# Designs tried in a protein design chat: VH-VL binders against q0aze0. Part 24

Target 1, 268 residues: q0aze0
Amino acid sequence: MKIILVNNRFKENTEKKAQEIAGQLSALNVEVIIDNGLDEPYAGTVDFIMVLGGDGTMLRAARRYGQRAIPVLGVNMGTVGFLSNIEINELAEYLPLILREEYSLEARMMLEVAVFQQQSLLTRVFCLNELLLRSNSPRMLSFALEISGQKLEPYRGDGLIVSTTTGSTAYSLSAGGPIADPQLDAFIVTPVASHIINKRPLVVSPEREISLHLLEEREAIIGIDGQIKMDFGAENRVLIKRAPHPLLMVNLKAKPFFTSIDRSLQRQ
Key: E = the ipSAE of ESMFold2; O = the ipSAE of OpenDDE; V2 = 0.75 times the mean of E and O plus 0.25 times the DockQ between their complexes.

## First folded at step 2 (VH-VL)

Design nd10 (framework fv_inotuzumab; at its last look DockQ between E and O 0.01; V2 from the best seeds 0.00; counts 0 for: pae E 8.5 > 2, placed apart)
Fold by ESMFold2-Fast, scan of step 4:
Structure nd10 (fold): chain C 268 residues (1-268), chain A 121 residues (1-121), chain B 112 residues (1-112)
Amino acid sequence: as target 1 above (268 residues)
Amino acid sequence: EVQLVQSGAEVKKPGASVKVSCKASGYTFTSYAIHWVRQAPGQGLEWIGGINTYTGDTTYRRKFQGRVTMTADTSTSTVYMELSSLRSEDTAVYYCARTEYLDYGDFVDYWGQGTLVTVSS
Amino acid sequence: DVQVTQSPSSLSASVGDRVTITCRSSQSLVYSEGNTYLSWYLHKPGKAPQLLIYDVSNRFSGVPDRFSGSGSGTDFTLTISSLQPEDFATYYCLQATHFPLTFGQGTKVEIK
């Protein structure tokens, strides 16, 4: 059995913990690959991915490995979040179940983002939460939005978010988007500080294709999961689709989504 | 208009603690992390740590671990940095600064005006 | 910790001069997803630091065209093509690829 152990390079204690866990797994004849984000993703075959950290670490793991149809388990290291399933102090209890493959899987849709310069593909990335188009200056953006070839009224404002349902509680929520059941597959399109009064978030079929381009020469960026940035200019176009494979999240313990989000909203 | 407004100057005795606030406005508070940076007299800029404003997760430079605590209050869009067991070497101007990435740094774009903390007996 | 060293530590210049400041890191700053997290800041006593350049070569909003950044891997340069009176300040680079975030020691640009 081969496991990738993904840790957060910005958490000093997770490096030591990752090494301890790798030692424990090695003693059980499990081969361990540690991924701290600095090197290229491990290219070999693996059976399981264990993510040590918070939601941000899970987002990185999903971008790197989510399209490989490998079970991914979020192990919380003491942070608040929505993407982990068990706590670090519970890992020893659940390890036998992991090694015997006695768990259920929850599929979470992902986005496929393709950025073009004119007719040439510049890059293709996958993400679990969202794509953000935003201005890279105090100047507002004017941009065109097409959904499945249908041209919508142009947007004018600070930007636009195209989110998965998993991402509905991330940046989209902060920008006024709806909270979505992560079991539902849908795109959520949320404007950021729109100049059009009552410009509303849209919830659309995950089978639709979303296209964005600038209507004026402005400095803009595309943000992916709040962790990757790409320059975006008037010569660029981005195409957003449902990714070919969902992220397969491991369920060892029931996580009550609705009560968790209800508590979070009462505090905010 | 993005603004980070910090609390006023503090004078503390050695061994005391200080809590500096950083109130954000003009953007969606939970979409950006806040980092803290200080500058002691005659010294360069020193990164202390940062907080993910959405989750409350923190990361601190090892030197400050055990003495620094960062918290975020989403209802008031305010981040706090508390530094305990103050020493004369902690005399510095403390800045809060915004970063786009919630779980790690990239660059810091907008800065607070700074808070002078003086530790003297 | 990744060490970040600026050169020179200080320099004297006149208005209109071309100024170059170098920042060197002890390890590569390239993140596996293609980004290099190296940024430059201007700082004056009594004022907050200001972002000038991020991700090696991108000018921040409102930053004059005379400021430019370049470099890759471990070697980075900030260039001011024609120094203006408001540019007499201390300049800092910041690496954010490796924990902990590390500033260079600063380069003071003072009037000749």
Scores: ipSAE 0.289, ipTM 0.705, lowest interface PAE 4.2, mean pLDDT 88
Fold by ESMFold2, look of step 6:
Structure nd10 (fold): chain C 268 residues (1-268), chain A 121 residues (1-121), chain B 112 residues (1-112)
Amino acid sequence: as target 1 above (268 residues)
Amino acid sequence: EVQLVQSGAEVKKPGASVKVSCKASGYTFTSYAIHWVRQAPGQGLEWIGGINTYTGDTTYRRKFQGRVTMTADTSTSTVYMELSSLRSEDTAVYYCARTEYLDYGDFVDYWGQGTLVTVSS
Amino acid sequence: DVQVTQSPSSLSASVGDRVTITCRSSQSLVYSEGNTYLSWYLHKPGKAPQLLIYDVSNRFSGVPDRFSGSGSGTDFTLTISSLQPEDFATYYCLQATHFPLTFGQGTKVEIK
């Protein structure tokens, strides 16, 4: 059995804990690959991914490995987030179940984001929470949104968020979007500081394609999961679709979403 | 316009605590983390720690562990840094500064005006 | 802690001079997905620091084009192509790839 252990060397002292867990797993004849973000994603076949850290570390794991249909377990080492399933102090209790594959999986929709310059594909990125289009200057953006070829009235404001339901409790919420049940597959399209009053958040079928481009020359950026930044200008277009594969999150311990909403908001 | 406005200068005795505020405006508060950086007289810049304003999660430089506490109040868009058990070497100008992404590993773009904390017998 | 060392510690220059400042890290600053978190700041007495360059070579909004950054891995350079009166200040590099965040010791650029 081969497991990827994803940690965040920068945040918290997770490197030491990852080494301890790797040692414990090695004693059980489990091969462990540690991914602290400094190297390229492991390209070989693995059976399981364990994420040590908060929601930010899970987001990186989802971008790196989410399209491989590998079970991913979130293990929290501090403040409980929306994407962790168990706490680090519970790992020993659940480890036998992990090794025997006695757990269920929850599918979480991901976005596929393709950024173009004119007709040329520049990059293709997957994300778990959201794509953010925002101004990179004090000036507002004027931009076009198309949903499955249907052009909406132009937007004017600071930007736009296209999120999954998992991402509904992240930046989308802060920008005025709804909290969505993560078991629902949908796009949530939330304007950022729109100067056009009729532009309300939209909940859109996951089968739609969403396209964005600027209507004027402006400095803008595309943000992915709050962790990747890409320059975006009038020569660019972005296309957003449901990713081919959902993130397969391991469920070992019930984590009631609705009762957790108030706890998570209180901690912020 | 992005602004970070800090509380005023403080004079403290050794062993006391100080709590510096940093009020943010002109952007979505919970979309950016806040770092704290200080500069002692005649010294360079020293990172103290940071807070994710969305989750409240904090990370502190080891030398400040146990003496520093950072909190965020989303209702007022304000971050606080409290430093306890003050020593004379804590005399410095303390700055809050914004990180463009929620992770702590981004660059710092906008800074507060600084708060002079003087610790003297 | 990752050590970041600037060279020179200070220099004297005249308006119009080309100035270069080097920042060397004890470890590679390349992080996930190829990002290199090395940034440069300008700091004048009595003022807050100001961001000049992020991600090695990207000029922050409003920063004049006489400022440029370059480098890779462990070695980085800030260049001021033609020094202006407002550029006399102390310059710092910051690495944010490794915990804890560390600044270089500073390079003071003084008028000759």
Scores: ipSAE 0.012, ipTM 0.578, lowest interface PAE 8.5, mean pLDDT 86
Fold by OpenDDE, look of step 6:
Structure nd10 (fold): chain C 268 residues (1-268), chain A 121 residues (1-121), chain B 112 residues (1-112)
Amino acid sequence: as target 1 above (268 residues)
Amino acid sequence: EVQLVQSGAEVKKPGASVKVSCKASGYTFTSYAIHWVRQAPGQGLEWIGGINTYTGDTTYRRKFQGRVTMTADTSTSTVYMELSSLRSEDTAVYYCARTEYLDYGDFVDYWGQGTLVTVSS
Amino acid sequence: DVQVTQSPSSLSASVGDRVTITCRSSQSLVYSEGNTYLSWYLHKPGKAPQLLIYDVSNRFSGVPDRFSGSGSGTDFTLTISSLQPEDFATYYCLQATHFPLTFGQGTKVEIK
């Protein structure tokens, strides 16, 4: 068996724990690769990915490895979030099950985000939570939203979020989006401080595609999962589709989503 | 649903011109480029060229330069391919196909149903 | 032009068989930015071609798990783990890293 341990190099405690766990796994004849984000994603075949840390670390892991259809386990290290399945102090208990591959998987839809300059590809990214378009100035944006070729009325406001159902409890929630069942596949399109006071979020089929572009020359940015940032201007276009592969999240411990919503949200 | 619907079969004489249309629907027309590919009887697939539907810029295979013209009408979401000075060797099924960008290559994800062009004396 | 050699030209197989098709390019298909634009298509007579795999190993939406792609540089492989009745068709690889775009010669998968 070969396992990737994903941690955050900026969190020293996760690095130390990764080394410790790597030693333990090596003693059990498991090959271990540690990914702290400094190097390129490991290109070799692996059987399992263990993410040590919080939601941010999971999001990075998902972007790096999600397209490879590898089981991904979130191990929480004292943070609050929605993407971890077990706690670090529980790992020893569940390790035998992991090694025997006795666990269930939960498929989570990801976004395929492509950013263009006219029809030149600038970047293509798979992400677990959301794409954000927002103003980079005190002025509102004016932008066009198209869904499967259907042109909506122009949006005016600070920005727009296109989120997965997984991402519905992230920035979309703060912007007034609905909480979505993670077992659903759907886009959540949430306006950010729209000029139209009653502009409502949209729930969109994952079979559709979403296109965004600015109608005026304004300074804007694209954000992905709150970790990737790039400039966005009048010559740029963004296309959002369902990723061809879901993230396969390991479920070792049952976590009732709806009964834990209030608790999780209060802690954030 | 993404669809590319092409015009009907054509029969032409040598030396004539043919203009095939490809109407796109179900997606943002100017966000995707269109390639044209043909298949002669008993042969494989051959790339002809592509058009940027946003700028109108085109890229043609060298062997077709001077004879092929691709255009895009954003108002009708339709791309056209015109081939002039037709020869018997131009007899083929012609396909339009969607791609995300044209400046350098990419995969094509959706295809038209094809248009048979027959060149005979 | 970049030459793409596809093999075999044809093969006979039965339902349930493992099928492997190979494409070799005359030069590396790795783009300067690290992407490799190699894709695979299924084509039946009288029908539009269908995308199966893009960027070497990414399965297109709706494509069954039995289809997989692999390879790097100049050597690429399409694998059908268990051939189904609807899989009898002609398959093509396409390189789009270099202009002009070029297809393999095709592989006809026939019923044994």
Scores: ipSAE 0.360, ipTM 0.758, lowest interface PAE 1.4, mean pLDDT 92
ESMFold2-Fast, scan of step 2: ipSAE 0.269; ipTM 0.690
OpenDDE, second read of step 3: ipSAE 0.016; ipTM 0.479
ESMFold2 (binder alone), look of step 6: mean pLDDT 91; pTM 0.929

Design nd11 (framework fv_inotuzumab)
Fold by OpenDDE, second read of step 3:
Structure nd11 (fold): chain C 268 residues (1-268), chain A 124 residues (1-124), chain B 112 residues (1-112)
Amino acid sequence: as target 1 above (268 residues)
Amino acid sequence: EVQLVQSGAEVKKPGASVKVSCKASGYTFTSYAIHWVRQAPGQGLEWIGGINTYTGDTTYRRKFQGRVTMTADTSTSTVYMELSSLRSEDTAVYYCARDSYEVAGTFLDYFDLWGQGTLVTVSS
Amino acid sequence: DVQVTQSPSSLSASVGDRVTITCRSSQSLVYSEGNTYLSWYLHKPGKAPQLLIYDVSNRFSGVPDRFSGSGSGTDFTLTISSLQPEDFATYYCLQATHFPLTFGQGTKVEIK
């Protein structure tokens, strides 16, 4: 068995823990690769990915490895979030199950985000939570939203979020989006401070494609999972569709989503 | 106003310690990491280390490990850098700089806001 | 450590000139899917450094459009299309992809 341990290079505690766990796994004849983000993603075949940290680390891991159809386990290290399955102090207990591959998998839809400049592709990424378009000035944006070729009325506001159901409890929620069942595949399109009072978010079929572009010459920012930023102008467009692969999240411990919402949100 | 304000100039003897403060205002303190960068006379900029203001986790350049300590006080929105066993080579202007995270403690790894600098002079 | 080398170390130019500064790293600065942590700073004596460009080519808020950044992998460039009086300063590139963070040695832009 070969396992990738993903940690945050800026969190010393996760690095130390990764080394410790690597030692334990090695003692059990498991090959271990530690990925703290300093190097390119490991290109070899692996059987399991263990993410040590919070939701941010999981999001990074999903972008780096999500397309490879590898089971990914979130191991929480004292943070508040929705993407971890077990706590670090429980890892020893569940390690035998991991090694025997006695766990269930939950498929989570990911976004495929493509950013263009004219006809040129600038970047293409897969992400677990959301794409954010926001103004880079105190002024509101004017932008066009198209869904499967259907042109909606122009949007005016600070920005727009296109989120997965997994991302529904992330920035979309703060912007007034609905909480979605993570077992449901759908886009959630949430306006950010729209000029229309109480503009309703949209729940869109995963079979559709979403396109965004600005209707004016203005500075904007594209954000992906709150970790990747890039400038976005009138010459750019973004195309969002369902990723061809889901993230395979490991479920070792029953974690009822709906009963944990109140607790998790209260701590944020 | 969004700003970082550092403590005043320091004069120290070799072997002593210096503690420089960096007070943040105008933004959510725990949403950004703080790094320290110095410039010795006639030299370029040199990264010392950084602190996650939310978790308290620190990362130091190896050459400073064992001599530098960075701390964050959330109640006062202030980050401290303490450098011990001072040497003449430590004479420099020390800057604190903000490193943005967006979500869940991921650094953007560029410095969009700087303090005004603190001159630390180490002389016999 | 990743070495970051700027060129030239210094240059003399006049107002209105096009100025180009290069930064070369000993390793690729690509971190993940398209992420490259290379930024440029302007530094004047007695003042704090100022961010000009982040992520290779993104101009920071408030920075004049005469400043631009480009490059990929290990080779990066800062360009000032038309040098202004306030642009005479020392410029630094910073890589933050690899630990430890490292600056270039700086490029001093002086008046001719």
Scores: ipSAE 0.013, ipTM 0.514, lowest interface PAE 8.9, mean pLDDT 89
Fold by ESMFold2-Fast, scan of step 2:
Structure nd11 (fold): chain C 268 residues (1-268), chain A 124 residues (1-124), chain B 112 residues (1-112)
Amino acid sequence: as target 1 above (268 residues)
Amino acid sequence: EVQLVQSGAEVKKPGASVKVSCKASGYTFTSYAIHWVRQAPGQGLEWIGGINTYTGDTTYRRKFQGRVTMTADTSTSTVYMELSSLRSEDTAVYYCARDSYEVAGTFLDYFDLWGQGTLVTVSS
Amino acid sequence: DVQVTQSPSSLSASVGDRVTITCRSSQSLVYSEGNTYLSWYLHKPGKAPQLLIYDVSNRFSGVPDRFSGSGSGTDFTLTISSLQPEDFATYYCLQATHFPLTFGQGTKVEIK
């Protein structure tokens, strides 16, 4: 059995904990690869991915490994998030189940994002939460949104979010988007600080293709999961569609999504 | 108006603690991490640590571990940095700064918005 | 810790001069997803630092086009093509690829 331990490069204690867990697993004849994000993703075959950290660490793991159909377990290191399943102090209890592959899986849709310059593909990335188009200057954007070839009236504002249902509680929520059951497959399209009073979030089929391009030359960026950033200009176009494979999230412990989000909203 | 506004200057005795505030306005508070950077007289900029305002997770430079605590109050859009066991070498201007892109993540890219600074003087 | 060294530590220049400041890191700053987390800041006494360049070569919004950044791996340069009176300041590079974040020691650009 080969397991990748994904940890947070900005938390020294997660590196030490990853080494401790790796030693324990190695003693049980499990081969362990540590991934802190600095090297290229491990290219070999692996059986399981254990993410040590918060939601941000899980997002990185999903982008790097989510398309490989490998079980991914979020292990929280202290701060409760939406993407972790168990706490670090519960790991010892659940480790035998992990090693015997005695767990259920939840499929979470991902986005496939392709960025073009003219007619040339510049890059293709996958993400679990969202793509953000936003202004990188004090000036608002003017941009075109097309859904499955249907051209909408131009958008004017600070930007737009195209989110998965998993991402509905991340940036899309902050921008006024709806809370979505992550068991549903859908795109959520949420305007960011739109200057048009009646621009509302849209919930659309995951089989649709969404394209965006600027109508005026502006300084803008495309953001992926709040972690990858790319310059975006009027010569660029982005195409968003459902990724070929969902992220397979390990479920060892019941996670009450609706009561968790309700409690979080009372705090915020 | 997008801004970070810090609390006023502090004068402390060696061994005391200081708590500096950084109030955010004009943007969604929980969409960005806030970090703290200081500059002692005649010296360069030094990163102290940061807090992810979405998760509450903190990261500190090792030399401050055990002396620094960062907290966030989402109801007032305010981040606090408390530094204890103060010594004369802690005399510095302390800045809060916004991570350009830290939505639900743990990465820092660059600091695009800064507070005006808070002078903390530690003297006998 | 990744050491970040700026060169020179100080320089004297006149308005209209071309100024170059170098930043060297002890380890590569390239992150696995292709990003290089190297930014440049201008700092004046009594003012907060302000962002000039991010991700090696991207000019921040509102920053004059006389400022440019370049480099890769471990060697980075900030260039001011024609120094203006408001540019007399201390300049810092920051690496954010490796924990902990580290600033260069600063380069003071003083009037001749």
Scores: ipSAE 0.035, ipTM 0.587, lowest interface PAE 6.3, mean pLDDT 87

Design nd2 (framework fv_inotuzumab)
Fold by ESMFold2-Fast, scan of step 2:
Structure nd2 (fold): chain C 268 residues (1-268), chain A 123 residues (1-123), chain B 112 residues (1-112)
Amino acid sequence: as target 1 above (268 residues)
Amino acid sequence: EVQLVQSGAEVKKPGASVKVSCKASGYTFTSYAIHWVRQAPGQGLEWIGGINTYTGDTTYRRKFQGRVTMTADTSTSTVYMELSSLRSEDTAVYYCARGYELLTDYSYYMDVWGQGTLVTVSS
Amino acid sequence: DVQVTQSPSSLSASVGDRVTITCRSSQSLVYSEGNTYLSWYLHKPGKAPQLLIYDVSNRFSGVPDRFSGSGSGTDFTLTISSLQPEDFATYYCLQATHFPLTFGQGTKVEIK
């Protein structure tokens, strides 16, 4: 059995825990690859991915490995997020179940993002939460949104978010988007907050294709899960569609999504 | 439009604590991290730590661990930095700065800065 | 900790001069997927620092085109192609690839 341990290089106690866990797994004849983000994704076959850290570390793991149809387990090492399933101090209890492959899987849709310069494909990436189009200056953007070839009235404002249902509690929420049941498959299209806009968030079928381009030259960026950024100009367009494979998230214990989000929104 | 406004200068005795505020306006508060940076007289800039304003997660430089606490109040769009057990070498101008940290565990750079708060630690 | 060293510590220049400031890190600043998190800031006495360049070579909004950044790995450069009166200041580089975030010690650009 081969397992990838994904950790956060900015939290040194996570690196120490990754080495400790790798030692425990090696003693059980499991081969371990450690991914701290500094190298290219591991290209070989693996059986399981264990993510040690918060939601940001899980987003990196999903981007790198989510399209391989490999089980991914989030292990929390601090402040709880929405993408972890167990705490680090519970790992020893659950490890035998992991090694015997005795767990359930939850499929989470992902986005496929293709960025073009005129007619040429520049890059194609996958993400779990969202694509953000945002102004990179104090000036607001003017841009076009198309949904499956249907051209909407032009947008003016700071930007737009195209989110999965998993991403509904991430940046889309702070921009005024709805909270979505992560068991649903849908795109959520949320305008980035502006003082005066008449545009509302849209919830559309995950089978739709969404296209964005600027209507006038501005400094803008495309952000993917907050981790990949690229310049976006009037010569660029982006096409967003459902990724070929969902992320397969491991469930070892019940995580009450609705009570967790309710508690989070009732900040103390 | 986008700005960070800090609380006024403070004078403290050694061993006391100081709490500096940083009020954000003109943007969605929870979309960006806030970092704290200080500059002691005649010295360069020193990073203290940062806070994810959406999750409340904090990261501190080891030197300050156990003495610094950062908190965020979403209702007032304000971040606080409290530094305890003050020493004379903590005399510095303290800045808050906005990092681009969109619900991730990484901060890229600091684009908007507060005006600074002078903290003087003297007898 | 990753050490970040600027050179020179100070320099004297005249308006119209080409100014070059170097920033060297003790470890590579290349992050996964090729990103390099190195930024440059301008600081004047009594004012807050200002972002000039981010991710090695990207000029921040509103920053004049006389400012440019370049470099890779461990060696980075900020260039001011034609120094203006408002550019007399202290310049800092910041690495954000490795925890903890570390600034260079600063380079003071003074009038000759």
Scores: ipSAE 0.012, ipTM 0.527, lowest interface PAE 8.5, mean pLDDT 86
Fold by OpenDDE, second read of step 3:
Structure nd2 (fold): chain C 268 residues (1-268), chain A 123 residues (1-123), chain B 112 residues (1-112)
Amino acid sequence: as target 1 above (268 residues)
Amino acid sequence: EVQLVQSGAEVKKPGASVKVSCKASGYTFTSYAIHWVRQAPGQGLEWIGGINTYTGDTTYRRKFQGRVTMTADTSTSTVYMELSSLRSEDTAVYYCARGYELLTDYSYYMDVWGQGTLVTVSS
Amino acid sequence: DVQVTQSPSSLSASVGDRVTITCRSSQSLVYSEGNTYLSWYLHKPGKAPQLLIYDVSNRFSGVPDRFSGSGSGTDFTLTISSLQPEDFATYYCLQATHFPLTFGQGTKVEIK
C-alpha cells in the first residue's frame, strides 16, 4: 500500500504529525509520500490520500489529486470545518480499517473550471468548493451568465459564485446562498451583492454548463476555493461544468450533516 | 442535456461530395472544439480534423487536406463536414465529437460524441 | 505523425479476467507544460465511442472502477481488473499531444 499524507507546510503541527504518521506507516511496510504543498503533486500511483488539517488543506488536496479517483480521508487537526471525517486522535483506531481498505466512500461532485482567453485555454482546474468572479474595483461588474446555451439577463454586482453542494457551506453561504445536501449533485449560482435587491441564487442541474464573461472593459478576479486567484478581463471567459470525476471522500465515521450544521457554522 | 446530433445516412457515387451536419445543444457552442472521426468497415478510428467553433479555424489531417471542409454555424450551433471527391475507401461511419481547445493544440480528450453518420460510397 | 501502436490487436478473455492493453507512441506524449494528453475509449458496434480515461489515468465520470489507466512518456496501459460482460468491445487510445491527433489501431476484446 502507498499513501500520500497531505499537510500544510505553514502549519507546524501538521508537519510534525505527518512525519510521525509517516514513521508509523513505514513501520507497517506502507510506502508514504508527504505532500506539504512545496513540491508538485506526486505523479506516481497511490492507494490512499490522508489529509491532515482543515478544510483548506482538503481543498488543496482535492485540486491536486481529486481527478485520480483516489480515496481521500480528511483528518481534522483541531480546526473547524465540514470536510474532515475523523479527528487526529482517532486515527490510530481507524488505521487498521484503512490498511485493510474497509471503508465506505462518498462521492462529492467537483467543478471543472476552464478559463480562456478567446479560444486559448489559460488554465483548467478541478475544485471542490467554488469559483468566484468578483470585481477588482469598487465599481460593480457587468457580466453575462449563460447556462447550457441559455443567455440570462446580464448580471450587475460585485460578483458571482458558482459552487458545488459541498461548497454551499463555504463562501456561497456568506453571500446568501442556500445550504445544500452534500449528497446532492448541483450547481449553486449565488450573486455577490447584486444591484438587484434580493436576487435569488440559482440551483442548477449538474448536467448543465455555466459560462461567464464580462460585458465591459474592466478588470476582475477569478477565485477558486479561496486559494487560487487570477486576473480576469474582457477577453477572458470562464466555463464551469461538472468535473468528469467526483472526489472520493473516505467515510470511516458517520457524520450527520444536518444535525451538525448549526454547530459547525457557529464555530466559524 | 449535452448532446451532439448528426444528420442521417448518406449514399453517394464516387466523385461526389457529402456534407454531414452535427448539431450541438445543452452547452455553450463556441466554448468547445468539434472534431470529426470516422471508422471504415473493419478498420479503427481515424481522426479527420477539427474546427474552432469560435473563430472557424480548422485543422485537418494531411491525407484529407484538399478534400475536407469543416464549417461552423454559431447561429444554429451546428458544425458541418464536407468531404469531396468521394472514393469507396471513404465509406465509413463518421462521428463528431466535442473537446476543449487550445490556441495551438487540440482537445485533451473527446467527452461527447454524436451518434454517427453512415456514408456509403458505391458505384 | 506520431504513431500509436496498441498491443495486442485482439485478445480473448473470460468474464472476471484481468485485461491489460498497451499503447505505445513513437515519441513522448508529454506536453511542454508537463501534461500528457493520452485518453482511452471504448467502442461497440453500432454505438458511439465512449471516453473511459483521460490524461493517462483519470477515470471519466460514470466509468466503473475496474477501469484504470497508467503510464508515462511513450508507454501507456489500460487495465480492466475484472472483465464484465458489457466490456467486450474494441478499445482505442488517443494521443492529443501532437498534431495530427492519432488513435491506436484498436484492441478488440472478445469473449473466450
Scores: ipSAE 0.020, ipTM 0.539, lowest interface PAE 5.6, mean pLDDT 90

